VHH binders against DIS3-like exonuclease 1 (DIS3L). Designs and how they scored, part 5

Target 1, 352 residues: DIS3-like exonuclease 1 (DIS3L), of Bos taurus (Bovine) (a0jn80r465to816)
Amino acid sequence: REDLRKTHLVFSIDPSGCEDVDDTLSVRALDNGNLELGVHIADVTHFVAPHSYIDIEARTRATTYYLADRRYDMLPAILSADVCSLLGGVDRYAVSVMWELDKTSYEIKKVWYGRTIIRSAYKLFYEAAQDLLDGNFSVVKDIPEFKDLDEKSRQAKLEELVWAIRKLTDIARHIRAKRDSCGALELEGVEVRIQLDEKKNIHDLIPKQPLEVHETVAECMILANHWVAKKIWESFPHQALLRRHPPPHQEFFSELRECAKAKGFFIDTRSNKALADSLDNANDPNDPIVNKLLRSMATQAMSNALYFSTGSCAEEEFHHYGLALDKYTHFTSPIRRYSDIIVHRLLMAAIS
Key: E = the ipSAE of ESMFold2; O = the ipSAE of OpenDDE; V2 = 0.75 times the mean of E and O plus 0.25 times the DockQ between their complexes.

## First folded at step 1 (VHH)

Design b07 (framework vhh_enristomig)
Fold by ESMFold2-Fast, scan of step 1:
Structure b07 (fold): chain B 352 residues (1-352), chain A 123 residues (1-123)
Amino acid sequence: as target 1 above (352 residues)
Amino acid sequence: EVQLLESGGGEVQPGGSLRLSCAASGFTFSDYYISWYRQAPGKQREWVSTIYSGGSTNYAESVKGRFTISRDNAKNTLYLQMSSLRAEDTAVYYCARVSYEDSYGDFTHFDYWGQGTLVTVKP
């Protein structure tokens, strides 16, 4: 287990009130000027020992590859909320993926996988992280880790945290741009959180707009899922648990095509790249909301992603249509997804 | 404050139909995406369907054409109309409030879950 507690600024960004923290992020500058991006995931497999009751149930279900999404309390509370959760200010076991990125191009030069020990410095909620990204520092008073610091220490830690959030976002923008060039769909990001006030009626509600930091976190998670998928497939070509997203049936695009046509646009649904390109071009300068509506309709047309064993279908079928990735899996949420526990076990076997 | 309460479960013969309901309280129901999940005996919980605030819907492949999700915003109620039921549909069915979902529905976060309602499809 590598000790990252003194070498890495690790922190989480989650919905407000989240107690089951699966994932944390880090970024640092290396001596050669390159960057190291880190994704650190709760080490649930450390606490779910072979032959435990939980493990026996897990193995029974794994033989069917029936790995549905689970709610946050999938595991006993002592595991999910206490020992596995990557809460701020406490030492925690993690499984980490760390990439060395070129300082200019952000090209991935090296990748490392392993068990680590981390100490998350901040448990941020999305709105706080977005405020910091935007240069709105009034949120600092709501970050508990800043409360007992003198002014000099507060300023130093704030500058360090803001640098990390901005750098992660810059890297995330780069990763998304690369996937876009391969046909990844830039669909409407969805945030359904509403600022609620018990004294407000419906006419006074202000819907929370999607935050860029959601994309920052998502791109880092997607990157980790992709690289872990490649690693476990290399080690277990016929037994790796991956997640595929097949192209939607053409009939599901009919409403999207008809609505776009009414606005004078042609949406090409023959491939993910054709769809991505035609959505990018379907912008009405006299009505900027049209593009958002078309992207939302494209989201609704998507087929569901499916878990599968790599021995069960041809390699051509491994592709994730929406993300434009040749291989994908679920690795980043083991507290609430049993599939991720299986993937963690495969990764540990792959690197042993 | 926030509460989701499922009802309508029961025993049904293969090929039969059931309608599940989920009564929501403590929040502005019309603003949220709501999902149905199920957990079969000896299996993990699986996603069944989601209805979005605008009324659009999405379904798991195993239930497409057989199940219909709908919402009544005036009554703060979510429905799942199940038809052509099979033995493999036997499960406890839960409704869940979506707090965040990415564009593909691949990263979905839930902040509240109901207590579940049992559906048993007899042989």
Scores: ipSAE 0.013, ipTM 0.369, lowest interface PAE 7.6, mean pLDDT 81

Design b08 (framework vhh_lunsekimig_d3)
Fold by ESMFold2-Fast, scan of step 1:
Structure b08 (fold): chain B 352 residues (1-352), chain A 124 residues (1-124)
Amino acid sequence: as target 1 above (352 residues)
Amino acid sequence: EVQLVESGGGVVQPGGSLRLSCAASGFTFSSYDLYWYRQAAGIERELIASITSGGSTNYVDSVKGRFTISRDNSENTMYLQMNSLRAEDTGLYYCATEEIYDSSGYDWEPFDYWGQGTLVTVSS
């Protein structure tokens, strides 16, 4: 395994109070001026032996759908919280995906996959990372790793961390824009529609305030899942575990179309791109809840995503409708999903 | 972020009582059906009690008449009152949601969310 502890600034961004840290990020400038983006995921397979009965059973199930493992119940607490969790300030085993990007276009030039050793420098919560991105540095007093540093050391580390967060966000914006051009959907949870359907007082609805760093993390995770999906499929064309999301049947959109029409909007459901564009246009500036309602109804019209073996259907059916990706899998949450453990094993076999 | 946190487990003698609590956050609690599951040693996890968003309850036969599930929507908390406990009631007790489409997730996966579990030991 490659030792990244002295060469990479690795850190995590999670909800406040999270102790089961699956994923960390890094970004650095290379000697040639290009950038290296890194996604580093807990190496659960190091602690879950390939010869276990669970491993044998999982291989036979990889050809069919099965229930995803529940969060926090999958692994013994000592594995999830202590040894696998990518907590700050401790050496941890990881599985990393690292991309070399053009410094200007962010075009991916190369990709590397492998086992690594990391030491996370910061365990940030989302609000802290957003404050740093926004130039609000009062949060520095709440980051334990800045405690007891002299002024010069504190300033240097802060500049390094802020550069990394801003660069990751700029890269994420580029990745999202590319997926948006392909018809990626921006949807809302069903709660908004349920509350409105029940005639709840609209003034009791507190709109979710989106933090851009949520999208920063999300785009990096989606990118890793996508590239790992391609890698394991290339190595195991008939036995790779992928995640597909088929387009919903047109009948599932009937309620969305009728509700939108009643509000004066036309929703085009012929493709994910048409749906994304028409949802973007279905915005009443005098009533912003209408757009949230329609996006929530679109969520309810979606077909479920499902796991499948690549040998079980045609390549044209591998696509993920909502994410606008030709291949997708689950790689980034092995502490919470057993499917990700299977995918990690396939990746390790693919690079051996 | 959807979170469920159980509390109230412990050691009791046969015939005793315990009250379990499940504190929920990150979703519109009042709109979802909620469940209590039990995992006993050597036995698959089983659904023991359910409560709908409308307040309707259901129980597995082995606990019917002894256990009572309830919810307090103002406190975002679900309860399981356990009376006349038996050695067979020993196990980890989990609270769980029905499937939730959490838009804060990057691939909007529908998840039934689970707590960590709380241990109940009925021992003489």
Scores: ipSAE 0.017, ipTM 0.311, lowest interface PAE 6.1, mean pLDDT 82

Design b09 (framework vhh_8ghr_2)
Fold by ESMFold2-Fast, scan of step 1:
Structure b09 (fold): chain B 352 residues (1-352), chain A 129 residues (1-129)
Amino acid sequence: as target 1 above (352 residues)
Amino acid sequence: EVQLVESGGGLVQPGGSLRLSCAASGFTFSSYYAIGWVRRAPGKGEELVARISSSGGYTSYADSVKGRFTISADISKNTAYLQMNSLRVEDTAVYYCARDDYTGYSEYDSSHYYGMDVWGQGTLVTVSS
């Protein structure tokens, strides 16, 4: 395992109160001026051997519930909280994906996969990370890691952290723009749904604005899932565990098309790119809620994503419609998804 | 129309109890879905407090509510419940009922609510004296 504790600023961004930290991020400038982006995921497979009692229990729980993201119910709490969780200020085993990016274009030049040892410097909550991104440094008093530092050390560490958050966000914007150009769908997420629901509440609650740092984390996770999918497929063309999302049947878009037509918009459902472009154009500047409702209806029309073995269908069917990716899997949440444990085992076999 | 409707929120004193209800329509409970209760308080983000399988057989809870909250479901009525006991000021939040589909589209969201695809409108719970 590679020791990243002295060479990388590693940190997490999660909802406030999260104790089952699956994922951490890093970014650094290399000697040649290029950037290194890192995604570091809890090394659950180090503690959960195939066919062990813990492995059988985790697989049973995942299968019985049919849930991808259950907190603590797949693994014993001592494993998820004490040893696997990438909490701040403690040494932890991780599985890392690190990319070298061109300094100007952000084109991926190299990728590395391996087992690592990390020490997360900060366990940030989303609002704190967003404040730092926005240049609002009043949040520094609420970050425990800055509490006992002298002014010079505090300023140096703050500048380092802010640089990292800004650089990760710039990279994420680039990755998202590229996927958008390929037809990735911007559908209503959890925060936007909650905001819309609040507007409809009798209590007249004021909705919160969505935070860009959610997208920063999401794009890094999607990138890691995509590259791991490619790596395990290359090594196991007929036995890799991937995640596909087929295009939905045309009839399931009828309600979306009729609602859009009633509002004076045409939605083109013939491809993911046509759908994405049509949804982008279905925006009434005098009534921005209409676009949110149409995107919500598009979500409801979607077919379900499915796990599959690469030997079970043609390569053309591996596509993830919503993400506009040719290959995708689940890698970034092994504390709560058994599928990710299987993918980690495949990745370790692929790089050995 | 696929829909979740919450009820039962309100004002309660510390140490008190409330029962929230979540009525589902437009779909039947099946092995593909779970029902979750998610709360959001200003400045705290979203917290998944409880989940129950659509068959009603399996439950999980956030550590902050274990021993105080109980989730249950009546499969024949397509209704889920959250019994909240020993309420604290910190439990003050808008509580949302959500359908959790593990094969769902929201799997790419950075939120720990991958798979949440249908949300209720929320119900306000205020714990104060």
Scores: ipSAE 0.010, ipTM 0.214, lowest interface PAE 8.2, mean pLDDT 79

Design b10 (framework vhh_4orz_3)
Fold by ESMFold2-Fast, scan of step 1:
Structure b10 (fold): chain B 352 residues (1-352), chain A 124 residues (1-124)
Amino acid sequence: as target 1 above (352 residues)
Amino acid sequence: EVQLVESGGGLVQAGGSLRLFCAASGFTFDDYAMAWLRQAPGKRREWVALISSGGSTDYADSVKDRFTISRDNAKNTVSLQMNSLKPEDTAIYFCAKSSDYDFWSGYEDAFDIWGQGTQVTVSS
């Protein structure tokens, strides 16, 4: 177990009131000038042995609610909130993925996987992290970890935290741009289409865009899921648990294509990249709702993502259409998903 | 802790009616769209009815004019009134909430199913 408590600024960004903290982030400059990005996930497998009563109970709950989602508290409260949760100011066991990034290009040079011990310095909620990113420091009074510090120490820690949030966001923008170039989809919820179909007041129908720090966290989680998928597949070509998203059947795009055509746009559904590019181009700046409608209709056309064993289908079928990734799995939420516990066990076997 | 508990299923003859209920807890119910999905044995899961946070509704063509979805925000419930039932309506029916904002950044599924579903069997 590598000790990161004195070498890494680790912190979490979650919805306000979240007590089941699965994931934390870090970023630091290395001696050679390169950056190290870290994703640190609760080490649930340390407390949940294979075939134990707790393991059987978690599997049973996950099976009842289908393995795919953060759907239900599958672990006893003491494990999820007290022992496994990566809360601020306490020592915690984690499973970490750390990448060395080129200082100029942000290209991944090296990756490390292992068990760690961390001490999260800050438990931020999304609005607080966004305020810090935007240079609005009034939120500092609402961050408990800044209480009782003298002014000089508070200033130094604030500068350190702000640097980390800005650097993580810069890295996330780079990761997102690369996935966008490969055809990653940006979609809208199905209710947007329903509201627009009923010709409701346009001022009431536009959902708020998520904060940019939501994308910062999401890109880091997606990156970790992708690299862990590659690692466990490399070690267990026929027995790795991955998550695939196949391309939708062409017939499901008929309504999207016809609606777009009626509004003067061509939607190309031949690939995820063609779909992503044509959705980006189907934007009328004088009627921004049209683009939201088309992205909502694209959501309805999507196939479901599903778990699979790598021995059950050809490697060409492993891809995730919506995320534009050749291999994907679920690794980053073991407190809520039994699938992630299985993936953690495979990762530990792969690196032993 | 998100919970969705479906009830109201059963055996009914063709042309009959059933009303399904979903009790929701563990999230801010008023902020989410709610849906009913169904899965017949050996078939893909399909959506049948959707109600937005604002109360707007939509239905799959196969159930339009026969099914009505409604919500009661004071009781955190969503209901599905099923009329003129056909043998092809036989399926397990699931209540679902719209996915969290994580969906916007890394699309997985449009709806989260949390419950075990309720079995509807329509005899010919």
Scores: ipSAE 0.013, ipTM 0.390, lowest interface PAE 8.0, mean pLDDT 82

Design c01 (framework vhh_8k46_1)
Fold by ESMFold2-Fast, scan of step 1:
Structure c01 (fold): chain B 352 residues (1-352), chain A 126 residues (1-126)
Amino acid sequence: as target 1 above (352 residues)
Amino acid sequence: AVQLQASGGGFVQPGGSLRLSCAASGRTFSDYAMGWFRQAPGKEREFVSAISWSGGSTYYADSVKGRFTISRDNSKNTVYLQMNSLRAEDTATYYCAADLTYYEGSWTSEYEYDYWGQGTQVTVSS
């Protein structure tokens, strides 16, 4: 195990009141000027051995309804809320993915996978992290970790944390832009779709944008899932557990195409890139709600993502349509998903 | 973790009414969306209704539209399903579920829900 407690500023960003912290983040400058991005995930496999009573119970709960991707509260509370949870101010076992990024381009130069020991410095809620990102430092009074510091120590730690959040967000923007160029879909949330489905007056809808730090966390999780997918596939070409999202059948896009045409837009559904590009072009600045409705309809047309073994499908079927990734898996939520425990076991075997 | 406790099920004759409740604990309730699903013996689980974190948006399966009403009380950490004009076909175990993720999936799909309650049995029979 690598000890990261003195070398890395590790912290979590979650909904307020979260006790089952699966994931933490870090970013630091290296001696050569490059950056190191880290994603540190709860080491559930340290506490849940294959074929143990706890493993059998977790597997049984996860598969009772014939689904591998259900997110049941499958672990005993002492594991999920205590020893596995990456809570602030305590030493925790983690499984980490760390990338070296070029300081200018953010090109990934190296990747490291391994078991680590971390101590999360901050358990932030999304609104606090967003305030820090926005330069609103009044939230510091609501961060428990700052309460007993002198002014000099408080200022130094605040500057360190704000740098990390801003740098993570800049990296996330870059990652998102690359995936967008490959046809990743920017879809509207279910709330807009539900209002449309219920025939509510959509012109009364006030579009709510998620906080940007939601995207910061999401992009880091997607990146980790993608790189772990590649690593376990490389080691186990016929026995890796991946997650695929096939393109939707064309018939599911008929309502989207017809609605767009009625509004004066053409939506091209022949590929994810064509769909992404035509959705971007279906934007009237004088009526921005139309674009949100079309993106909501695109969400409705999406097929479900599925777990699979790499030996069961041709490699061209591995892709994730919505995320525009050639290989994807679930790695970042082992406290609530048994599939992630399986992926952690595969990763540990791959790096042994 | 989120813990969900469903209650309010029971026996009712066709045309009757029941109100189901789902009490949530473990996280800030107003931070996540809630749904109701049902499963009849020997059948797959199906979507019934969903409600956004604020209560501003609701959705219903076609089979229950106009008969069922979903609501939530964030001050009591509880979601409700008011079931009116019940039919024999509504007989099922009803499950409440919480959705804490936002970057993948569809609200009417059970795959999108992170935590599930134990269920409450509803039997509509004469």
Scores: ipSAE 0.000, ipTM 0.200, lowest interface PAE 15.2, mean pLDDT 79

Design c02 (framework vhh_6qgx_2; at its last look DockQ between E and O 0.01; V2 from the best seeds 0.00; counts 0 for: pae E 21.1 > 2, placed apart)
Fold by OpenDDE, look of step 2:
Structure c02 (fold): chain B 352 residues (1-352), chain A 125 residues (1-125)
Amino acid sequence: as target 1 above (352 residues)
Amino acid sequence: QVQLVESGGGLVQAGGSLRLSCAASGFTFDDYAMAWFRRAPGKEREFVAAISWSGGSTFYTDSVKGRFTISRDHAKNTVSLQMNSLRPEDTAVYYCAAEPYGLSYDLDTSDYDYWGQGTRVTVSA
């Protein structure tokens, strides 16, 4: 197990109130001028042995369920909220993917997979991370990790953290741009917060505002999932658990096309790239809701992504339509998805 | 409503041929692998053949390899099983099934989301 506790600034960005921290990030400059991007995922498989009672139960549950008024954990709380969770300020076991990126182009030069020991320096919330990204440092007072520091130390650490967040965001932008060029879709999905009344009835649904930092984290996780998918496929071409996204049936786009036409736009649904591009071009300056509506309709037309074993399909079937990736899997949430546990085990076998 | 409707079964002499067809409706056909199973008298349901969602991969149980061919038509939402050189041991009710996770002959029947009613194939000696 590689020890990253002294060499890497590792931190997490998660929703407020999150206790089951699956994923952490790091970025650093290397001596040769390149960058190292790191994704560090909770090493659940260290604690959950195959065919153990916990494993069997986790498999049966398949995932953690978050309901409006309750939560059903895939794993026992001692694991999900404590020993597996990549909490701040404590030593934790992780499975890491790290990329060496070209300083300028961010082209991936090298990739490393392995078990690590980390100590997350910051458990950030998305809003706080965004503030830091935006240069709003008033949020520092709300970040517990900065409270007991002298001013000089606080400033130094703050600068380091801000650099990391900004660098990650810059890298993420690059990664996203590349996927976009390959036909990745930006579809309209509204995440909502549920407000409950005293009787636990739904009082209100509050749409969450997406922040750039959400995309930053998402792109890093997607990158990790993609590369892990490639790795386990290479080692186990017939037994790798991947996730594909078939293209939607053309007939499901009929309403979208008609609606777009009525508004004077042409939506090309012949490929993900065509769809993405045509949606990007379907903007009414006088009515910004039109584009949102069209994207929403496109989302509704989408097929579901599916898990599969690589031995069951030809390689051309592996493609993830929405993400515009030839191989994809789930690796980044082993605390809450059992598929990720399987993938972790495959990865460990692949690198053994 | 999800429906899988098998057809093409019947009585055939040993060495003969049949073509089974399964028409799918009520779900996104192209997202699913399709398979044929069969249940012989007094036996459990067994895997026969499967085809991936794109049609790019096919799998067969050993006893039917070289004799049976599974195919699918995306335009018609159908899966077919061409059965050649039929044998008395091929006598069974044949079922069409759909599953989203890929195809394998070692998959449990419980892994399939949708099933047809079956079509009877009888091969006489």
Scores: ipSAE 0.000, ipTM 0.215, lowest interface PAE 15.6, mean pLDDT 91
Fold by ESMFold2, look of step 2:
Structure c02 (fold): chain B 352 residues (1-352), chain A 125 residues (1-125)
Amino acid sequence: as target 1 above (352 residues)
Amino acid sequence: QVQLVESGGGLVQAGGSLRLSCAASGFTFDDYAMAWFRRAPGKEREFVAAISWSGGSTFYTDSVKGRFTISRDHAKNTVSLQMNSLRPEDTAVYYCAAEPYGLSYDLDTSDYDYWGQGTRVTVSA
């Protein structure tokens, strides 16, 4: 295992009160001037051997369920909320993806996959991370990791953390802009539909406020999922577990096209870029709800994402329509999704 | 190479205004908090104003609050100090300084990585 505890600032950003911390992030400058971006994910497979009693139970559940009055964890609580969870201030095993990025263009130069040991320095909630990104340092009093430090130490650590959050966000903006140029969709409720395939509880389905740091974290997770998908496919071209999102059948867009036509807009449903571009242009300055309605109708027409084995279809069918990625999988949430545990095992096999 | 180049200094009558500018190059401007310090003849350098790396927070020493305004322009890589209602005690060499991301809560010079050469402001009675 590579030991990152002394060399990397690793931290998490999650909803307030989250106990099941699957993912943490790092970013640092390298000696050659390039950047290193890191995504560090709970090493559930270290604790859950294949075909163990815990593995069989987790496989049966497939995912963690959240009901209105409780949650049904995929894993026993000591694993999900403690030994696997990447809690702040404790040593934890992780599976990491680390990229070397060009210092100015953010072009990916190298990628590394492996098992690591981390110690998360901060367990931030999204609003605190956003305040730090915005330069609102009054939130420092609400960040427990800064308590009991003298002012010089607190200032130095604050500087380090703020730099990391800003740099992650800058990288995420770049990555998202590149996917947007390929037609990645911003559809109201698309994330909710993808998550409903995993039967998630309703408390997590409707985010309260849109914050840029939500996108920062999401882009890092999407990048990790994408690169892990490529890695396991390269090693197991016919036996990798990936996730695809096929384009919807054109007949499901008929109501959208007719409603848009009635409002004087043409919605092109032939590709995700064409759809995204035409939705972006469908604005009625006299009625701002029109665009929101059209996007909601497009969301209702979307197909569901699917898990598949790469041997079951041709490579041109691997595409993830909503994210505009040629290969995608789920890697970043192994505490709550069994498919991620399978992907972790494939990754470990691919790099052994 | 890192450069901070101040401009806009000069002679002005009491009650007048000046706008100082600091052009930054050789580092990622958006990653740095920016500040103005000043040094009157025979005195130590003192903090005047600072602006966070994002521009979301500003800080001023008490003697200039309400008269001076710090701002930054991320497109032009500049930080500016609009100085209104100038007084003879504002006479000093004004320095632009940069520190990564954070603001000095102690407001001392040791926290700043980069400094300009300074621009002289003289306010005559």
Scores: ipSAE 0.000, ipTM 0.116, lowest interface PAE 21.1, mean pLDDT 78
Fold by ESMFold2-Fast, scan of step 1:
Structure c02 (fold): chain B 352 residues (1-352), chain A 125 residues (1-125)
Amino acid sequence: as target 1 above (352 residues)
Amino acid sequence: QVQLVESGGGLVQAGGSLRLSCAASGFTFDDYAMAWFRRAPGKEREFVAAISWSGGSTFYTDSVKGRFTISRDHAKNTVSLQMNSLRPEDTAVYYCAAEPYGLSYDLDTSDYDYWGQGTRVTVSA
């Protein structure tokens, strides 16, 4: 286990009130001038041995008729909300993926996988992280970790945290741009809500902007899931647990194509790249809501993602259509998903 | 404290309709995507439908497309599933589930934080 408590600024960004923290992030400058991006995930497998009572109960909850009001109820509360949760200010066991990135191009030069010990410095909620990214520092008074610091210490820590959030976001933008060039779909974008009054009339179309820091976190999680998928597949070519998303049937795109045509746009559904490119081009500068509605219709056409063993189908079928990735799995939420516990076990075997 | 409470299940004949509702409490509803899952006797749990945190995006499994409609009411903190043209194969316990911030950016319907206890739907023929 590598000790990261003194060498890495590790922190989490989650919905307000989240106590089952699966994931934390870090970024730092290396001595050679390159950057190191880190994703640090709760080490659930340290506490949940294969075939133990807790392991059997977690697995069984996926196959019963009874569901709890909370997904992390697959684990006892002491594990999910305390011992495994990567809460701020306490030492925690993690499984980390760390990439060395070229300082200018962000090209991945090497990757490291292993068990670590972290101490998260900040448990941020999305709105606070977004304010920091935007240069709105009034939120500092609402961040508990800045309470009771003198002015000089507060300023130094704020500058360090803001640098990290901005650098993570810049890296995430780069990763997303690369995936977009390969046909990744942007389905959430700027979303809209339609309100109906008491007479069932459409009253308002309310635009809501997703926070960019949510995309920052998402891209880091997607990156980790992708690299772990590659790692476990390389080690277990016929027995790795991956997550695939097949292309949807053409007939499911009919409503999208007809609606776009009515608005003067052509949507090409012959591949994920063709779909992504035509959705990007289906933008009316006089009515930006049209593009958002077309993207929501594209979401409705999507096929379900599926878990599979790599020995069960050809490598060409491993593809994740929506993300434009050749291999994908679930690694980043082991407190909430039993599949991620299995993937963690495969990763540990792969690096042993 | 967090609760998802489903209602509207029951017995209906093939070709009929039912509307399921899910009342959410104890969390910031507008920051969560909502979904319906179902489990038929002798089968694994399957995804049915999802609606994004804003209500602007919906997703359906192939077997229910055109027959089921998911919607949400932000003022009442409820999500609903309108089920039309019901088939015996739709017989299952239906579960309401919640996931933070929109539909998963990886299009994954398995990443849900909160779950209800379920409501039973029986379609006779």
Scores: ipSAE 0.049, ipTM 0.521, lowest interface PAE 6.3, mean pLDDT 82
ESMFold2 (binder alone), look of step 2: mean pLDDT 83; pTM 0.855

